# Ledger of designs, part 269: VHH binders against q9y6x5

Target 1, 379 residues: q9y6x5
Amino acid sequence: LPPKLLLVSFDGFRADYLKNYEFPHLQNFIKEGVLVEHVKNVFITKTFPNHYSIVTGLYEESHGIVANSMYDAVTKKHFSDSNDKDPFWWNEAVPIWVTNQLQENRSSAAAMWPGTDVPIHDTISSYFMNYNSSVSFEERLNNITMWLNNSNPPVTFATLYWEEPDASGHKYGPEDKENMSRVLKKIDDLIGDLVQRLKMLGLWENLNVIITSDHGMTQCSQDRLINLDSCIDHSYYTLIDLSPVAAILPKINRTEVYNKLKNCSPHMNVYLKEDIPNRFYYQHNDRIQPIILVADEGWTIVLNESSQKLGDHGYDNSLPSMHPFLAAHGPAFHKGYKHSTINIVDIYPMMCHILGLKPHPNNGTFGHTKCLLVDQWCI
Below, E stands for the ipSAE of ESMFold2; O stands for the ipSAE of OpenDDE; V2 stands for 0.75 times the mean of E and O plus 0.25 times the DockQ between their complexes.

## First folded at step 13 (VHH)

Design U23 (framework vhh_7uia_1; at its last look DockQ between E and O 0.05; V2 from the best seeds 0.00; counts 0 for: pae E 16.3 > 2, placed apart)
Fold by OpenDDE, look of step 14:
Structure U23 (fold): chain B 379 residues (1-379), chain A 123 residues (1-123)
Amino acid sequence: as target 1 above (379 residues)
Amino acid sequence: QLQLVETGGGLVKPGGSLRLSCVVSGFTFSSYAMAWVRQAPGKELEWVSSISGEGGYTYYEDSVKGRFTISTDNAKNTLYLQMSSLKPEDTAVYYCARTEYKYSGEWTPFDLWGQGTQVTVSS
């Protein structure tokens, strides 16, 4: 039988939640499998970019999903939550479900993973759910497991996405122990449901399962705001993306806009596109705007000093608060093994290996995940 | 036709309780997130509470947390807001509205509103 892999994402699950809260079901999952304690995600540390990096192995500048909100100056197209279905935005890379589905006698399934309800390279997942945040985890899980169990050609790769604890993290802030305890308990219960469902269907022993996330969450405050209106007139630029990384499209001379912003706040770095630090791998794409503003951890860029979030993400990807975790279980993985850190782009070549797929060129390093796999030599 | 109809508003004394209802028609109730929003005289619209459809997650504004409870009855296509320990500052027109959580971490603008129901808290 061909290998099967289920990739699960709990949006905004910060890595250190595992140290600060109790997860009986997830810990049991980890005990029977492997854990990577910290996953260094890609800059910007946002949902669309990082989920696409997981399934492509590419940095944002390479796969072209460079933010949750984008603008293409040539076509004058916009990308956002309300406008994410145009293949134009996704076609700069080939996600793993497409690669998998193009193989003989294989199909892919998806429950609301970003980009899975869009035909990419004229290929859409054989089975998928349109994104709807109101659909229960149970329904998503039921569909995914049904497809894994009963499809022909067989589903060999599946994705499952859930919006928590991101939504609650934004609402309450990650430092709210009372509310986040409640939310994270529910997440653990969902993991319990997942495991139980797989066992009931006889999939548990043969299915490889990865549970991960796209980013963490940092605490924000009304006392840590950067008001752009204090530095530059709104008529001088178009805002493509706001916080904590603002994308600025100048309406006047770029240098003049830069000069107005460069000293706006001691808690914000201002970069011309060509001066963006190399470590971000966030330069070589036309969808990156001429000027970007990067707020320090916990600071929020605002217009008119208005903000409603107590938690946010999108900051420097070297910050531990931005890092998710990765846990895995199945025939391909060791049992009871813990690893310190990997890069989020490393997940792609690992998944390709597990599935026996030839990976597209990517930025991941397969060597970083060898110790997780039973068929590899761990040095 | 798509429609939201609020009921249950009225005059109540401080410390009292009210239960608001919002009946949904024209769409599958459980397929959407629902919210309560209020507008006090001379003030801007204020989000009060939200509930996801099938997921059942609930969210509250800090000022109403512990006092208000949002819930649904799918069989009746009805959204509820149980209000207790009411305060004069809770006086407002209360609206039910439809929304959705997105990948970006934002809630969509409300795309469907009821006519509102007046809640007055006064001694």
Scores: ipSAE 0.623, ipTM 0.838, lowest interface PAE 0.8, mean pLDDT 95
Fold by ESMFold2-Fast, scan of step 13:
Structure U23 (fold): chain B 379 residues (1-379), chain A 123 residues (1-123)
Amino acid sequence: as target 1 above (379 residues)
Amino acid sequence: QLQLVETGGGLVKPGGSLRLSCVVSGFTFSSYAMAWVRQAPGKELEWVSSISGEGGYTYYEDSVKGRFTISTDNAKNTLYLQMSSLKPEDTAVYYCARTEYKYSGEWTPFDLWGQGTQVTVSS
């Protein structure tokens, strides 16, 4: 039988939550598996871009999902949460479920991972749920486990996405210990439910399970706002994305817009596209706008308004507050091994190895994850 | 027919309790999150609380945390707001409303509203 892998994402699960809160179920999972303490995500540290980087092994400029809100200057198309179903946006890369279905007679299953309800290169996940945040974790888990057990050809790759702790991180901020403790305890209980369900169904011993996230969370404040309207009038530009990375499409000369913005705030860096730092790997794509504004950690860019968010992400990917973790358990993984850091793009080639798939060209390095795997020589 | 009908408002003394109900028709909670939103005299609309359609997660505005409890009865298509330790500042028209949480961490604008129920907290 081919190897099986379940990839689980808890959106916005900051790595240091593991050190500051108690996770009895996750700790039991880790004791019999592996933990990567920090995963360095891609820039910008947002949900759509990083979820697609996990399953493609590519930087955002290469896979084409460069933000949660995008404009393509060549085709004049717009992308958002409410307009994410056009395959055009997703076709610059091949996600692992597509590779899984095309290289061998295998099926994929998905409970709401970004992109899994879109046909990409004419291939949609064999089993999927359309995105709906109101569907319970239990219903998502029930569907995934049913598909893992009752499919022909067999489901060998499955994904499960959950919106927390991101939603609560935005609402309360990561420094609200009372509310975050309650939310994180609930997530740990859901991890317990997941393990128990897999054991009950006889899946646990032969299934590889990865639990990870796309980014972290940092504390924001009404005292840390950058009012873009104080620097430039709306008549000079079209706003494609706002905070904490603003994407500016000039309606007048680009240099004039840049000059109006460059001295707007000491807590924001203003870049012409060609001046975006190389370390971000965020330059070579038509969906990256001519001017990008990058707010300092904890600062929110606004349009003459207060922000409702007490926590946010999207900031510089070198910031530890933006980093998630990765935990894994199963026949492919060592037991009780802890690793310090990997890059989020390294997850894709590791998953391809576990599933016996040939990876598409990618920005990950398989060597970074070798020590996690039982079939690899680490030392 | 898409409809939200609120009941349970009234006059209550400070420290008292009320339970608001919102009966939904024409859709199910499995596709939407539900919210309670209030408007005090001469003020703008203020979000109070939200719940996922399956009752998975609850969210509260800071000033009502620990005093209000949002819940659903999916079999009855009914949303509740249990209000305790009521304060004069809680005086408002309370609306139930429909919304969705999105991948981006944003809630959609409220697209379906009830008629509201008046809550008055006075000595």
Scores: ipSAE 0.459, ipTM 0.738, lowest interface PAE 2.1, mean pLDDT 91
Fold by ESMFold2, look of step 14:
Structure U23 (fold): chain B 379 residues (1-379), chain A 123 residues (1-123)
Amino acid sequence: as target 1 above (379 residues)
Amino acid sequence: QLQLVETGGGLVKPGGSLRLSCVVSGFTFSSYAMAWVRQAPGKELEWVSSISGEGGYTYYEDSVKGRFTISTDNAKNTLYLQMSSLKPEDTAVYYCARTEYKYSGEWTPFDLWGQGTQVTVSS
């Protein structure tokens, strides 16, 4: 039987939710598999960039999805989370589902993972759902399991994406224990449904399942606003993205714009592109704008005096609040093993190994994940 | 084939309310910021309110804060301006407008305009 892998993301699932809330179904999943307690994701800690990093093994500067909002000055193209279908944005890398389905006698399936409804290098996932947030988790799961069980050529790699707890984390903030307890209980029930469905359909024994996320969430407040309009006139720049990493395209001399911004707030770092810290791996792509503003954790950059956000992400990827977890179960994985940390880019070469695929050049290190796998020496 | 069409204008007494609508075709709200701009008889264009595509951040000029509310319905591709406590000085043609940028404010350029809808506040 060829190895099969289902990759599942619950968006915005902060790693320490596992310690602070009850997850009976997820804990049973972990007990019979593996847990990575913290996954260090890529900067900026946003949804589209990190989901693409998982499936390419690349830093954002290398795969070209550098934010949820982007602008290309040469082509005049705009990208956003609802204007994301142009292959132009995605073609700087080859995601694992493309590599997988180009192998003989293999196909890939997708339930709304970012990019899977786009023809990347003229190749779209063999089976996919067009993105629609109104489609229930159960319908996404039904389609994925139907494709895993009934397709010719067989589906060997599948993805499943869900918007929570990210949506609720933005709305309530991660520190709202009452609302987040209710949200996270619902998510744990969905994980229970997932496992139960796989068992009922006879898939559970031979399917490798990864449950992970793209980033965490930090608490915001109306007391922690950075008012950009108080520091600089809108006429001096084009705003490509706002918070917590603002992307600034100067309309006048770049040094003038930088000088107006550099002392705007003690809670915001202002970087010329060449001065962005090397540890971010966020410099060598034309889609990264000439000036970026990076707010401190929990601070919100606004144009005027108001924001509706109670939680946000996108901050420095060294912050524990930005880190997700990874859990996995299946024939490729040990049982009852806990691992401290990996980099999010390490997931790609591990998945390639499990599926018997030759990875494209990437930034991941296979050695970081060897201890999770039954077929590897771990020392 | 980009189009903005305003409706909902009319005659209203001081203290009354109106809701303006702007139906959008040919683009998606989340990619762009939208605004309401008005022109009173014999006056220059005056920015009224904006809403950012991402995050739904809203901005108002000072004279309308607390009285006007900008919003969107993405399912209907429609921008709204709910106006309450209307005053005679609110009399104007109201235009909806788009900027090429996802975020906007008072100083951002607008690249697409509707034809306008007349609002008249008079006893």
Scores: ipSAE 0.000, ipTM 0.228, lowest interface PAE 16.3, mean pLDDT 89
ESMFold2 (binder alone), look of step 14: mean pLDDT 82; pTM 0.843

Design U24 (framework vhh_7uia_1)
Fold by ESMFold2-Fast, scan of step 13:
Structure U24 (fold): chain B 379 residues (1-379), chain A 123 residues (1-123)
Amino acid sequence: as target 1 above (379 residues)
Amino acid sequence: QLQLVETGGGLVKPGGSLRLSCVVSGFTFSSYAMAWVRQAPGKELEWVSSISGGGGYTYYEDSVKGRFTISTDNAKNTLYLQMSSLKPEDTAVYYCARTEYKYSGEWTPFDLWGQGTQVTVSS
């Protein structure tokens, strides 16, 4: 029977939370598995882009999910809500569940991972749940484990997504130790429930499990606001995305809009699309707007209003506060191994290797993750 | 058809307790996050507390932590706010509101509001 993999994401789980809070269940998982202390995500450090990078191994300019709010200049389509099910937005890449299903006698299962409720290249996850944030972790776990045990063709790739600690990180900010401690303890208990459920069902010893996240979180403040309306009148541009990376579509000459913005705030970088730093890999896509504004860490771009967010993400992907971690356990992985850093795009070719799939061309490097795997030589 | 109805407000002495209730009709209550938002006389709307739908995560504004408890009874489609150790500064109209946690990690603006219930904390 083919190898099996469960990929779990806790949205917004900043890597250094592991050092500042106690995680007894996660630490037990790591003790008999592997830990990557930092995962360098893709720019922009947002939920949809990074979740799609994990399952495609591609930078955002290549997979086409370049933000949580998008405009495509060629087709004139808008991605206006976070639950957009138009396949158009997702069709620039082939996620791992689609590749998995194209192999003979394999199925995929999904509990709300971004893109899994959308037909991509006419292929939808074999088993899936429509996104609904109010569905409990327990219900998602019950469905995933049922599908792992009771499917024909067998489920070999499964995903599970959970909204915390991102929701609490936004509401309280990552520096609120009292509230974040409570939330993170609850997440650790959910990890304990996951492990116990897999053990009870006889899945634990033969299933590869990856626990990761898409990004971190940084502290914001009412004292760190950039008022875009102080720089430029609304009549000059259409706003596609606001904060902390603003996507600006000029209604007048691009150079005039750029000149009004370029010196507006010392806490914001203003880029013409062709001047976006190469290290971001955020340039070669029609959904990337002609002018991009990038706020400094902890600064929020606003339109004449206060922000209610005490935490945010989307910032420069070189910032450690934006980095998640990766932990894994199972027959493919070493036991008790710690690794410092990988790129988020490296997860895809590693998962393809574990499942015996031929990866689509991608931006990941298998060599970066081989030390995690028992069937590979480290060095 | 869609309606939020708040009850339980009134006059209470400092240090006292009140329980606010919000009865939901016209939608599946457990499929949405719910919030309590208050407005003191001459002040802006202030978020007080939220609860995720089926997930059971609770969130509080700093000034009410340890004093207020948000809870739900899904069978009755009812949201509660148990308020204890009430202070004069808690005097406000309290609104029940619906919100939605977006897949992208963003909370939507409150898109459905109750009529409000007056809470007055005075001697």
Scores: ipSAE 0.017, ipTM 0.538, lowest interface PAE 6.6, mean pLDDT 89

Design U25 (framework vhh_7uia_1)
Fold by ESMFold2-Fast, scan of step 13:
Structure U25 (fold): chain B 379 residues (1-379), chain A 123 residues (1-123)
Amino acid sequence: as target 1 above (379 residues)
Amino acid sequence: QLQLVETGGGLVKPGGSLRLSCVVSGFTFSSYAMAWVRQAPGKELEWVSSISGLGGYTYYEDSVKGRFTISTDNAKNTLYLQMSSLKPEDTAVYYCARTEYKYSGEWTPFDLWGQGTQVTVSS
């Protein structure tokens, strides 16, 4: 029987939440598995980019999902995460479910993971749910477990995505301990439901399960706004994405737009595309705009409006507030092992190893995750 | 059998254009990053351009930027290098190669090479 893997994402689960709140179900999961305390995600620290990096092992400049809102100058296409399911946007990389189906003649299953309801290189997840935020965690779990038990060829790779604690993190901010405590307790209960369901169905002992997230969350404020309209008139540029990383497409000379922006706020860095710091790995893609604005942690870029967000993400990926964690349990993983840090792009080659798949070219380093695995020696 | 076969080289005058082709067999090039690497007479190998296997990301050496265009045709399993405004210093044997992109601007050692095609730019 081929090895099986379930990859679960709780969107916006900041790593430090594990230290500040109680998670009895998650802690029981970790006691008999592994914990990576911090996962250094890719820039920009947004949902669509990081979810695609997890399943491709690529930086955003390589996989092409460079933001939640994008523009491609060659094709004149626009992308928004709320509205666009065009395969064009996803075709710059091969996600693990596609490799799983094409390389090993096995099935994949997906409950709402970004990209899984889209044909990528003419291949869609064997079993999938069209994205709908109104579908309960229980319904997503019911479908995934049914497909794991009742598929031919067998489902060997399955994904499950949940929007919390990201939605509540935005609404309340991560410093609202009263509201965040309730939200995180509910998530821990869902983890308990997941483990119980897998045990009841006889899947628990033979299934590898990874619980992770795409990014963290930082506190925002009405006192920390950058009004872009005070910097530059709308007639000089087209705005592709706004906050906390603004993507600027100049309508006039690029240098003139840059000069109007470069000294506008002490809480924002302004980069010409070729001057974007190398450490971001955010330069070599046509969907990255000629000028990028990067707000300092907790600052929100606005267009002469107030922001309703009390929490946000998308900031510099060196910030611990932007980091998620990774926990895993199953026959491939050690029991009771704790690791400090991996890169989010390292998850993909680790998952390929567990499934016996040949990874596509990627930015991950398998050596970074070896100590988590029972069949590997630490370097 | 894994193989890369380059064609399209030749003699061209300064300011001229050539299109190099590399036909891939034995693997799907969309699963790998592909590169053009050249070697001028008496010089070391010089990386020229790379493309993700999916064609959505391209990178160029500074001296060829704006003059050369790398592209793919997935249906034909073919990698191209369109060369324009050619200069005598572009004279070299051009190889297509398979590689893995590790980091921004960084590529792994090439694990599969073509036979090379000669490009000579002279009057």
Scores: ipSAE 0.000, ipTM 0.108, lowest interface PAE 20.5, mean pLDDT 87

Design U26 (framework vhh_7uia_1)
Fold by ESMFold2-Fast, scan of step 13:
Structure U26 (fold): chain B 379 residues (1-379), chain A 123 residues (1-123)
Amino acid sequence: as target 1 above (379 residues)
Amino acid sequence: QLQLVETGGGLVKPGGSLRLSCVVSGFTFSSYAMAWVRQAPGKELEWVSSISGSSGYTYYEDSVKGRFTISTDNAKNTLYLQMSSLKPEDTAVYYCARTEYKYSGEWTPFDLWGQGTQVTVSS
């Protein structure tokens, strides 16, 4: 049988939730599969950038989705949630579903993974659902399993995206144990439903399943605000993105804007684009603005206003609070193996190996994930 | 036509309970997130609680946590707000509203509203 892979994302699933809460269904999945305790994501630690890094194996400066809100200085186009379907924004990389359809002449299926409802390099996922947050996990799962069982050419790569625990993490903050316990228990129940559905349909034994996430979550507070209006007037710049990484497009001399911002707060780093730390791999793209502000963990950048967010992400990717996990089960994976850490860009070449695809040039290292796979040897 | 109809408001004593109902017609509310929003006399609109119509995930404003419970009956296309331990500060017009969650982790502005039901908490 040709290898099949289902990639599942629970948005904003912080790695250490696994240690602080009970997940009986996920633990049963892991017992007969593998667990990577921490996945080091890419900077900035936001939804669209990291979801695209998972499926391309590229840093944000290389795949072009550098934030959830973007401005391209060369073309003068603006990216927002409402116009994310313009192929222009997604065409700087080739995601795995495109490679799957073009190299192997096989089908791909998608339940709302970011980018899957966009034609990229003139190729759209063979089966997909237009993004609608109100569509249940059950309906997304029903469509994915239907497509996995009945398609020509066969669906060999499928994706499933779910908005929780990100939505609740933002609303309540990750330190709200009562609300987060309830949300995470519901997610564990959904994992149980997923496994049961795959078993009932005869898919479980021959399907590789990866459960992962794009980022974590950190606690915010009304006591940890950086008021940008206290430092600089709106007439001096255009704001492309605000918090916790602010993207500043100067309307006056860049050095003047930088000088007004550089000592604004002890809880924010201010970078000229060329001075952004090399470890972020966040410099070589026209969509990265001339001045970038990076708030310290748990601090929120505001414009003379309060913030209602009790949790947020987007912070430094070295922070453990920003790290998700990866769990996997299936014929390609060892059983009962635990691994400490991989980079989020390493997921792409691993998935290409499982599917028998030649990866496009990428920033991942296959050697980092080989210990997870039954057909490979560890160092 | 598309409409939300709230019922169940009234006068209650402090510490009392009320259940608000919102009957949805013209669309299947299980395809949307639904919310309760209130406006106290002389105040701005305050979001109270939301529920995903499909998943059943619930969200609450801090001042009502542990006292209010939002729920749905999908077969009846009805949204409920069970209010207990009511305080004078809960006095407001309560509105049923429709909303959506976005990839960015934000909720959209409310795009469909009921006419409201008055809740008065007084001795």
Scores: ipSAE 0.013, ipTM 0.417, lowest interface PAE 7.9, mean pLDDT 89

Design U27 (framework vhh_7uia_1)
Fold by ESMFold2-Fast, scan of step 13:
Structure U27 (fold): chain B 379 residues (1-379), chain A 123 residues (1-123)
Amino acid sequence: as target 1 above (379 residues)
Amino acid sequence: QLQLVETGGGLVKPGGSLRLSCVVSGFTFSSYAMAWVRQAPGKELEWVSSISGSEGYTYYEDSVKGRFTISTDNAKNTLYLQMSSLKPEDTAVYYCARTEYKYSGEWTPFDLWGQGTQVTVSS
């Protein structure tokens, strides 16, 4: 009886891959569901920030996961790596699985979605897997479907995260047609396996399924490097995050550090925190550093070294290369409907509506997603 | 307990082929990302290839792409590296290793290693 939702993320799935490659299983999913061709993500266009924005409906300055590497100026804590489990980092927002468990007599389940193996506001997902990239998609799917069928209180919200095509996008770059074709075909096959598993278990007709991603990918090159050591000595600052958005904590006067960096490269913008463009919604948080450097698309910031990455993300969120897509199927969604664009923060209030939850205050606009839903008027 | 054992190394002529094998024990290797890493005499460790999960996603260093193929046989609990068109610069000790991808898009350090098998490419 209660509505159920499975949220699936394929990390780094650039929206225009749908135009340049064949996806027979995903196309069958879309034919009987909905497609949003572009999802405008939040800045910075990184994995942790955007995955948390999907489940909170908040800009990064509001939910507090402002990068994959962070420093909090008030508490002097460092986010040591992307898998940090200190609840401190996650407690500035309430993700949907916490709301689901606290507002209703319902359970949540998670296979590897960022934050789901961390107690947030003293609440952890009812069923979860500790992050381990070595666990197969099949094992993640087996656990999620088991929990969807065999739980009390019932699992009504489930998440499933997969690392591809992000890992291959970094390794090969999105312009490597041969390798990306192989990787994307395997992802399409995994989507086929997902649909088949749900059908065999009797879940398919009554489950809402969203397939989305956190960001895209752009081509990088050894010919497009910005060497910070050419402009400033490392003794003048502490580096909190490097590329393509560098987070600089000055050890001397902030204006002196800014002056050393401001003309460093024609392919990098240098901002004092107060001067960060309002359109980024990336200013009002203690974890955003006093100076932020933003590389132009395809440029990599380095410290007197080469970079082996042939693809990267984190760039300006207005860039189409940074945009993912959203596809959905289930009783809440229209069949065969195509929509041009939504903001990534709009996903949260839509999901709350589907689950019958009261959303926490958020930056999303429900009106942007109403045309996807059968119980909404769209003209 | 947990163990990786490499075999299949040897002396081959330039342009020749070799197949390296790594038998794993104490875990289900198809649930882990597995890699081949090599070390030439007097040089640093160089990552060569990885295969991840039961889905079998494969990754290669550019210098070996098109010449080397990584694969697994789950029934035999064995990881393979098929090497073709071998060059003198492929001469190294080849190690089988276990690794994990992080959310940041970078591979983690290898946490379990084999003893290594010597590959020598010489006329």
Scores: ipSAE 0.131, ipTM 0.550, lowest interface PAE 4.4, mean pLDDT 90

